VHH binders against WD repeat domain-containing protein 83 (wdr83). Designs and how they scored, part 11

Target 1, 315 residues: WD repeat domain-containing protein 83 (wdr83), of Danio rerio (Zebrafish) (Brachydanio rerio) (q6dh44)
Amino acid sequence: MAFPQPRPQAPQLPQHLWRTVDCQQGAVRAVRFNADGNYLLTCGSDKSLKLWSVSRGTLLKTYSGHGYEVLDADGSYDNSQLCSCSSDKTVILWDVASGQVTRKLRGHAGKVNCVQFNEEATVMLSGSIDGTVRCWDTRSRRMEPIQILDESQDGISSLKVSEHELLTGSVDGRVRRYDLRMGQLQVDYIGSPITCVCFSRDGQCTLSSSLDSTVRLLDKSTGEMLGEYSGHVNKGYKLDCCLTDKDTHVLSCSEDGHVYYWDLVEGSLTLKLPVGKAVVQSLSFHPTEPRLLTSMEGRVQVWGAEPEDAAENES

## First folded at step 3 (VHH)

Design a14 (framework vhh_brivekimig_d4)
Fold by ESMFold2-Fast, scan of step 3:
Structure a14 (fold): chain B 315 residues (1-315), chain A 123 residues (1-123)
Amino acid sequence: as target 1 above (315 residues)
Amino acid sequence: EVQLVESGGGVVQPGGSLRLSCAASGFTFSTYAMSWVRQAPGKGPEWVSSISSGGSYTLYADSVKGRFTISRDNSKNTLYLQMNSLRPEDTALYYCARDLSGWSPYEEYFQHSSQGTLVTVSS
């Protein structure tokens, strides 16, 4: 008499195209899931930010107020607010329901490449080609930032916030991790311009992509390199990278029209997903499910781990 | 008004050197990636080199790698291109361009001066 052991399931990887959304925004510079993964945000070269239903692929609202291309956006945990940043040098805080600008924040000397809320949506953090990160209070009407971080020697390309930590990627070839409560800074030297940074889901590792066509996984506490991922093309574009919802795989956009998936531990290429014949610029992985968003030119693709079984009215 | 004024071109023999300058005004120079673009007689524009806003990163076309060096002085709002080991194929009108795409050298979002500076490599 024996009890069968549960069989470990193979990691589910989003490789089945569910839908293609023509965003009607010119080029889509960034695509992002919202906090719960039910909606997606698209940042357009037409100066608009758009909110879409993931399940229906339908446009829900257009946010107009930026003076030039929208380069990044983020949604608050409660879906009440959006933040966005632009080549117009501003950061905008939006009310989701009304579509109205709550605040338009000025101070950056150049275009703003990245923006994110902290987990409680009490602070927005913005990173600019001016080499600074600016921290803005979402709850007060103060116009000046509560903090400016200017340790970078060149433009800020990417930032991510997790708990009390800020991770930045710079054109100066360095990944910086700030402890916002302690004021401490850890610097990891990569040596090529950083295009994207993120934290692992468990918060123990950092991931960075750079223009040497290499993605790197580092232990957060020690800075030791745990993994290196290559074979894709990233030589000129600011491309996104991420981890799967369960930290099983590393993903990167590529200038060759594919999304590359590598096993996190082995570093071996698991999947080379064909998206199309242009640069895949942006991606976003669902917070809890194996679902992926990719952007290529003016279109967003929604990918799932299984073929989509959608009702007729949901397509 | 955004202005870019190129200078330093001239006639040089093959194997010679020239240093191009671009004086920028009307915008915050230090917050833009900058590029050099050239146009040879009868051909379309060809991207030559780019430099990041803070100068930490440089990119070069394969045709000029190892021969050309891009640099900038943000305190003087000036972009430079040091050209060594010049070839007849380098003969072109050279333009300074402000990179509006960020720092991707493959996107056609450059704004450039209408003047340019002429480089002629001949014996």
Scores: ipSAE 0.405, ipTM 0.731, lowest interface PAE 2.9, mean pLDDT 89

Design a15 (framework vhh_7z1x_3)
Fold by ESMFold2-Fast, scan of step 3:
Structure a15 (fold): chain B 315 residues (1-315), chain A 124 residues (1-124)
Amino acid sequence: as target 1 above (315 residues)
Amino acid sequence: QVQLVETGGGLVQPGGSLRLSCTASGFTFSTYAMNWVRQAPGKGLEWLSGISSGGSYTSYADSVKGRFTISRDNAKNTLYLQMNSLQPDDTAVYFCARDLSGWSPYGTDAFDIWGQGTQVTVSS
């Protein structure tokens, strides 16, 4: 029964629109904060990855090299490298400053849905429709993966890395947690295709969203369901879910144009945030502040806990 | 050469059954979600059913749910649609389509490769 402890004061929730960024990338398939939350990454259907300033809303650099849509991306802890994955079946490692491709990694048999660095950025992990996770060494010039995980019975939709653990979500309706140090695998059967997985900030729980329009919180040690969150629409799209910076609330994208916020412990709907009239597909929560990114069609919205003050003018 | 070829259409009486097949060539079939779409005379395209790359997930339009079953054989590069309890309003040209989204989406925005279609006529 280990829930992340809520803050002693009522949590501030990002519900005030600060900025809308027109990314000029076609559809934005994924939006991600970087490790410190000062920058954001946008993955475009136009085959580009773009880096933006959160505080200014300005384009800093465009990364071109993928042959098809960019589906996910991540930044290294020191802001020196980016990784991205694409429906072109590749994973690309980029140098941030130069904008150049450092390595283009091939091996997946189909599109690559998700990619992430480990905390030290020594490994990239990629998950594909081919049902495998591939682990790539970032420091060597080696082109082969150091490890392939193939226990999934269908496509990998989502993965997250935390310390020595890898969490994967699959179309086969299972959430898999690999202890990479112990070589152990735990499987939780959900029964509907998984769209997104993540860890709680304290690392004690896992969160998953699935095509039955349900988000679930499970205790890692027992696998018991601690919370269930519903009311949103997730029936046909690969939608993101997450937890707030202090694990007070669960958030989910929705096909109805809203982001849903539920109290983590009570499971009650706290906020139904209107974003627009199209599918809200991707979201990212700031690592330390109550700040949210959402993507809908070709645009990214930046949300804060307070109204944007004219005196603090973030352009 | 990348191709999808549908077979199995024909004339059938109301309440009858047909099994459609779609044979894929020129790409790694097992790494794509696949869909069935139809077009009735004088109407637009209607999405019917989708299947995930590994076959673990299927989805259906309400108009065919409980009557049609989608399946795939990745070793044979073949997609199937088993159609039961056919009704006159099931009369249409049936197409298979390759899905770039990797799921069973609604609509046609994610489909890049289509077959030529096979005619199904339900009439007494």
Scores: ipSAE 0.615, ipTM 0.811, lowest interface PAE 1.3, mean pLDDT 90

Design a16 (framework vhh_brivekimig_d4)
Fold by ESMFold2-Fast, scan of step 3:
Structure a16 (fold): chain B 315 residues (1-315), chain A 124 residues (1-124)
Amino acid sequence: as target 1 above (315 residues)
Amino acid sequence: EVQLVESGGGVVQPGGSLRLSCAASGFTFSTYAMSWVRQAPGKGPEWVSSISSGGSYTLYADSVKGRFTISRDNSKNTLYLQMNSLRPEDTALYYCARDLSGWSPYGTDYFDYSSQGTLVTVSS
């Protein structure tokens, strides 16, 4: 007969609303933490990219230069540069401090859905509805891409870069992983349009969300499905998914106004976080802390694992 | 200039079939998701079906699922809607639309569509 042991303490999940930011950008198409998690980026249907303080909820800078809606953005590791992409078919490289357009890159035939720097910020990668990924040198000042990847049979919805690997999600129902040094390609067939892809924090797994209202975790080396997460609604929108800062849980946006949290290993729903009564389309998880950003109807919510210290001391 | 010209409408009996076409010009057709939207007399616009830019994915309103098939030919800049098992409630002016939304690349809540349309009448 074994006596029950005390259960290990469950990881804290960001479920406490710290603040709501009214971005005044029309709809917020994407929300992203910067590299260190002290700032957040909001991509507006008003054609602007905005930089905000996470701790204060205050607008720090507006980046104006796109001719149509901003669909995605990323910040360099050293906080010196931003990149963004738009329905105007361009990718813009920005100087953070001056707010100035460094370069406006043309070449995509249609709207650009996703953009990211590599870890060193030496390359920007952009994915378009035109079915291509374009790789742009951030240092050479050339206007042409250094590489074009055109293996996808339909639009690129999402991309992520880790070390020398590029992960793409396509409307053709495939997740593609490119080794950018060796030119090797591995393809995982999901069978429904991919809305978001990401790497696990440890780099061993890939996560994808698709329009069959399912999020999947695959072993990177074998393509074996390790986990499947469902119960949310993802039938018509490009919803974001991610992993927690320590790879304990899978998160997904949902068309029903909630963010869903599942235990990574068990696949069981841990938390159904109410955000509001509209589609939650975009989210971003803090790089090192249990903090979450969500976007809904032109507003961004900042969530923490504990009540905010200043608010907790009010009585 | 952007042009979307619908054709193929007509009068058909319940249970009949029609094939609608939309000829697109003035933009790079192959880089836009395309949709069909209909408007019945005295009612607001109703989304019917959408197709991805490369044609790999299709979406249908519940009212037409299993009866209608959307397709596209990017080499001809043409969108199609094959309508089978037509019902009186399918009677409407049908519009070709392109998805301009950055909010939902696969969704149906923001469209640029033609003002012309093609009339489909289902009656005995």
Scores: ipSAE 0.518, ipTM 0.771, lowest interface PAE 1.8, mean pLDDT 89

Design a18 (from n5 with S53T; framework vhh_brivekimig_d4)
Fold by ESMFold2-Fast, scan of step 3:
Structure a18 (fold): chain B 315 residues (1-315), chain A 125 residues (1-125)
Amino acid sequence: as target 1 above (315 residues)
Amino acid sequence: EVQLVESGGGVVQPGGSLRLSCAASGFTFSTYAMSWVRQAPGKGPEWVSSISTGGSYTLYADSVKGRFTISRDNSKNTLYLQMNSLRPEDTALYYCARDLSGWSPYGTQEYFQHSSQGTLVTVSS
């Protein structure tokens, strides 16, 4: 099968620092763009979830309710709801405008590492160290999950939802793709604990990062390995990986303080972006523009393809 | 109350083997990464090995790689350490520890808690 098609012109990569946000949340365990890329979410070791303006770099709201570190979060397509998960073993559904907890969902037997809405925000999916994925109805007052997926042999580290498909990464070294409507499962064996999974923008490929310091691109339908990306350090941390907005490059966090950019098709290192002197743990790529969020310790940095003042004058 | 009870220590000659056990109670054992930590006479604690919740991933200190094997049985709430090719330098009190990192799904070499007095391993003569 085909790799994601590269653009005719050389793509612009986010490598210019636009701003640094001091989140005041302890360590920022995850950073996420919202659905339209105008806002960002930060998940703190201080137990808080915070919502920020990307354009202004200002704090808009703090969401308090978790009992321990917040490990992941997601925003609904219409910006009305947030979901988050914690080492307190819960998933929380929040009302964005009021900052209030709508639901605090219990059922996982251990810390919850990842959470996401489906496209319609009718379901939240959460993945736990307990080895299960739980599917929760956002519209009902029901507190139990509508579905439990327990095929994994070890903790769930990462998940992504696209249309009717769920992609999971496990400590058992397997990437699993569930067709949620058909109940079908496809498994790709990587052989090292998975730290992050994602879909290509065109939906034809899956990307995974693992503790062998390797990121892999696989054809979704066949499991054929299309690309392999290395040179970074990922030996002990749950580091994020992603694709650029046009599927031209693969990005990975690194324990050496850099974000690595590789050409998707060639596999060659294009850019080694210095972030700082600590572990770069989390990243998020803008849905439609070459803009990147990175988290290191208690700070989030916003990166653009052009200097900030030039980009702001154009928009 | 969280309880971790280590056993299986003893005196062995260099080149010998021992199997340590840790019986866990008071928490959901299957949802925590677990570690073995040792403390030699007159020295600080040294991380030895860690195991993920399902046992799929194991980590070892460089000093014990190839000689020690960590494993777990979640149905029995028990952690094990098989120690082969023991050296005088392995002499220490061995502790079972629960990983409390808050963020890691794999276990870490730095975030742990133990509540027992350990089990003594002596490698001599």
Scores: ipSAE 0.746, ipTM 0.886, lowest interface PAE 1.0, mean pLDDT 91

Design a2 (framework vhh_7z1x_3)
Fold by ESMFold2-Fast, scan of step 3:
Structure a2 (fold): chain B 315 residues (1-315), chain A 123 residues (1-123)
Amino acid sequence: as target 1 above (315 residues)
Amino acid sequence: QVQLVETGGGLVQPGGSLRLSCTASGFTFSTYAMNWVRQAPGKGLEWLSGISSGGSYTSYADSVKGRFTISRDNAKNTLYLQMNSLQPDDTAVYFCARDLSGWSPYGTYFDYWGQGTQVTVSS
């Protein structure tokens, strides 16, 4: 008897709505998974940073200390600390368990659009509309940055760090990659204001989205364009883009109320996920599982690859 | 105290030109995207043009594209709008507006406005 040959499985894509979280923070400017994907962070126009359970959709803690809208946040690898940045021009380091401000760092001349820990959580990196990236020591009481990077000709909109490399996106239409150990800089000219940058999971490529409604994949070492993704709307808002947990697909937020999924290699549209009737501003992809967070207005949606089993919700 | 003061308005004939200026004080001008918005008699607000904080990116409404040019001088804390080929439909009060989002040259959110300067285009 011949047994059927197993067919390659289609990639599991998060397209089933599991939860809608009403964050009660005004507009949610950024949504982020924590390092292990068990928790999510929401950055509110009400000046608060909130920590939620992904599995329950419940509020665990509110972090209050910023003077204006919270624009971005990140969690340390060990879940002991959070960092956030605000239109109040500050970066705050928080103790997760106590909810207390550990340090409030000043120095940026304008709104701080993005913030991230390095892998070891020994440094915070912040990017501002003032055109600078500031590197802050997490362990000292030092108020001055360790380093200021000022090569950008316009505001910093996005940054990501991987190992010893810093990737920045600027309104000047350039993606910059800094080797922080060697002090070397590589610049890729895109030509439209950058809204988001990220590294591929394998670390070989960079992804950028820009106000020409285009997402681009570049080879990190050469700057060769490997892929281009379009069809979505990104003309005015600072929208997020990302890659799936296994680098199979590119995702982008859109001003038309959808999240767009393209096959990474083919560049073809795989899925146009309807979220709602407003701008989908922020997204975050789970570190190891096909799960997605999206933010639209004051709400966050949690998306999974399979429908949530009703029997698992009995209590 | 944040202040935005528009100047340079006046009466011009159709086909004429004007340059508007907006002087900013009370904040770090170089760290904000800036915008021009107008209001014609009996009409709502119309966004015209935006410029990024460093001046690297500019944007325009279709109604003024090719006729108006936005620029800034961060050393002088001044925003400009060069208006060419003016038409009677360009008659409006012109406002300088600071972008609340801080980064976007499209200015979907404004937190501070000037008093406005009147532009009248008539024969």
Scores: ipSAE 0.562, ipTM 0.802, lowest interface PAE 1.6, mean pLDDT 90

Design a20 (from n5 with Y106L G107Y T108G Q109S; framework vhh_brivekimig_d4)
Fold by ESMFold2-Fast, scan of step 3:
Structure a20 (fold): chain B 315 residues (1-315), chain A 125 residues (1-125)
Amino acid sequence: as target 1 above (315 residues)
Amino acid sequence: EVQLVESGGGVVQPGGSLRLSCAASGFTFSTYAMSWVRQAPGKGPEWVSSISSGGSYTLYADSVKGRFTISRDNSKNTLYLQMNSLRPEDTALYYCARDLSGWSPLYGSEYFQHSSQGTLVTVSS
């Protein structure tokens, strides 16, 4: 004899402000969860990369070594290494525990806009305004990239790695998907500069945002457009977009001070989350929980779903 | 030393055309977005147009859209502005600027200090 379970509730969306972090880094150009979502990384215009505890909101370590603004960062799956990229044209590999620079990689001709480890953290991939993606071996002391991808006709704005695939977004209005094992390239023409790309959690779709104030969901195998999301403002800034942890909603930063949430399938606006009165430039969604990071100017805000029990709301 | 040298200005009648050039040196021109900015006498600076590092994307102020065309030749380190159907309100000193934001001059570009001379465009009957 079991009583029937309650009807499934609508997905919880992070819209409750849990914490505001004053990063003391100038402008925060990118904010990223680490692989398990227990830590966050902030990339500063003051040239620093900082690691913070999500649960405590406390600064754990500052990483100093870049010559100009830090534009992106990523953490390895085992939390032993960080990688970052900068307007100084370099990619840095860091040891998390010691805070020391392991390697400083040169070769890009201009600003490096994006960087990520592959799943095994054996390769770092960096994308630059110089129009190239460079693949760097993390295990050797080789200073040259193991591969350069130069098919883009304009700057690389964003990249994401999933398994053996690399997804890139370019100012040339194209989203490119590389099979890194087979050397195959698929190109989707959007027609406006791409600001951010990502994979769906199930790996079947790609999401892109562009300067025509539109976010698009495409079927990975066919390139068919499955969804289109608009109403936000993205005309001049390199703004982030993402999917929720369960692929239920699409999120985008906006120049109007909000984060927009749309239902993935219906394309309808579900939530227009007010963050503040400036450009919301960067966001990161927690890998397994309904938690969101947003960056606006020099501050990072941590957003969660509303607590079910008053004991969870300590404030 | 970073240098930007503008040329091609002059006096034209309303409805006329001019082509401005900007010769860049002292930096890797092909890795920067570039902009044209103008300043009329007694007014603040006004952004006119921008072009991405590879030339795939161009932006124009509403006041010049359809009349002006921005272009670049990365092999010659040169930026151009083709100005057609000129109006008296286009009269200004025109400056080229390196876009320090990387993508959008509208939200982060600045005048480069070495472009202080500019090139004068006067539209008069």
Scores: ipSAE 0.631, ipTM 0.815, lowest interface PAE 1.3, mean pLDDT 88

Design a21 (from n5 with R98K Q113D H114Y; framework vhh_brivekimig_d4)
Fold by ESMFold2-Fast, scan of step 3:
Structure a21 (fold): chain B 315 residues (1-315), chain A 125 residues (1-125)
Amino acid sequence: as target 1 above (315 residues)
Amino acid sequence: EVQLVESGGGVVQPGGSLRLSCAASGFTFSTYAMSWVRQAPGKGPEWVSSISSGGSYTLYADSVKGRFTISRDNSKNTLYLQMNSLRPEDTALYYCAKDLSGWSPYGTQEYFDYSSQGTLVTVSS
């Protein structure tokens, strides 16, 4: 006799606007949750990186040190450090609590489009318009990168790290997956400039968005295309894509002012979320809960699941 | 000091061809997207074409697509614009521009650095 299992809860999609944050940074180039999802980072065209409380919507700290626009940022797993990258060609490692620059890393020949810590925050990885990825040791005072990856034929637009693997997206229309321990490289040819790459949460798939207004899901081990998602507009902007916290849906920013949600397996459009009348530039999905950050112009919106018949009154 | 020196302009008949060159110095040319911008007499600047830092991706204004070809030689720090099937409306001062937007969310047509003299293209019968 098989006992009935409890019905799995239906996936919750963030579609209720909980908060709008006016960042006062010019344009917000990237918005990112921190490792635990309690804080958010905003990268400003005014050269600043800002840390905000998600629950309160309040500014906690401003990080000043870049000479030009901040293009990307990431937080360490223990919330002790931030890393950021800029059009000033540098990567900065910050102490969260003091707001001080720990190190300002030079070496890229052009603007740095993307940056991320590995899981243990022992390495920062940065991707540049110079076509290289640079790997930096966070624990030493060494100013030189420990590794340079230069297989790309054009600028690096996006990177993501998962365990021992690095995923990169390039203007050359290729998604590259590096096994950092084995020194192996797998290349998937997409054919249009890549704007964003990410791993599925289970680590089995890769997702990429490109300037042909298409998001693609590939099996990581075989390179087989498992899904294709379209209907949004991505023709001229470096827009983000991601997966939901439980890998149920694919999300993409759009130049038409919406965030698009597609069912991962069916490829069908589930939700076309209206954000506003300008380009939705960046997004970040909460690590464990159905909560989404979107950036449009100088503002960040916090989206969550609809309230469950509770009085959700603001003070 | 950033320097961009355009050349190759001249007087040509409708249907003719010209090849413009831009010699770049004072910055790492290979790490910037580059653009051509033109300004017709008494008009504002109009973006013509852009090329990615590595040359893998090119963009063209609808008015010149199929007629103009942008290219670059990073070993020579030189940007080119091959102009075919020229029309009277192509008459303008052509500027080489360092594209500061590139992958900016505002697109490649904004935030050009062009403080050079340009090269004059005149298309007349």
Scores: ipSAE 0.551, ipTM 0.784, lowest interface PAE 1.4, mean pLDDT 88

Design a22 (framework vhh_7z1x_3)
Fold by ESMFold2-Fast, scan of step 3:
Structure a22 (fold): chain B 315 residues (1-315), chain A 124 residues (1-124)
Amino acid sequence: as target 1 above (315 residues)
Amino acid sequence: QVQLVETGGGLVQPGGSLRLSCTASGFTFSTYAMNWVRQAPGKGLEWLSGISSGGSYTSYADSVKGRFTISRDNAKNTLYLQMNSLQPDDTAVYFCARELGGWSPYGTEYFDYWGQGTQVTVSS
């Protein structure tokens, strides 16, 4: 009998279900961690935005003010403000503590699919089915946007901001990267409607998902395709994709009820995580820990790394 | 006042073609995804096809894929459905529908305004 040497442990991935939250908002259109990952935001088809504790799974506050479905939301770095966007064509800026609307911004001609603060929370950026991105000053009472970006030939489905760069995904099959300081634009043609875009955490790559059931990783500086990830189902829904907290894996929602994890470099499927029997539409990865949020119908699942059976409490 | 008005229906022989039009008024047509839905006699609603707000993306039900083509003219506020190789089972009232919310055109609960419908009858 030979005793096999133990192999190095695989990296911890969030595949252990910690809890399921029944949001009571109809369908949850988007789920997002806040800036520090201690709270989560849920965007409801019932027109509400809700704030929850990640650790307890408890509802902390409901934000009411939108006239139709809430489609996306973001929290400021200091946890003082939220922004949200809706099928009602508006962007709302909220005070977290009071639950009050501080501003309700109109200007988009159609539903607003995505919204995000910049790092300093001095600007909100919103992307609409009207094909425009609108940049709004959070510090002033001005109601008009400080900038409108209208190069897209079809609806804006997704946007992300990193430093001075804006990344947008469009139904026109293009990923656009704007240098907001220099006024420069780079366009990458994918050829299928984009459902989600994000930056790698090191800021060197862009990730996009599209309705051809493919997620792509591109080098930001050259536009070279570094990786391609497939096997999931994304044919009709606006599904989210992301990277893990250390850029080791690519994740995508799927219409088949799973979240797919691929090794970033190899492109090989690492994990096909079963969530349920409906479309997994939205996901959010924790900023610093291997923790994942998924939404399916009216519920949010909180996923963590497997617990260490030998961990001692010193209490 | 929001209105959707379908035209172009009628009687056609099997193997024939029809082009349906839907004229929109009372809203910014170019900022909404649009859909075609039909209802055969004694049956429920069947989603057929959807088109994105700018027209860059189209989707089709398997029952009509390769035979029907959806298109739009945003300058004319008009949605079209070109129907080729029509079969007797294509006999139905055809509705255009405006998409309220959601990305997917699969659910009828995402449609907030409908036209009155136009009758298509495929018979010899």
Scores: ipSAE 0.636, ipTM 0.838, lowest interface PAE 1.5, mean pLDDT 90

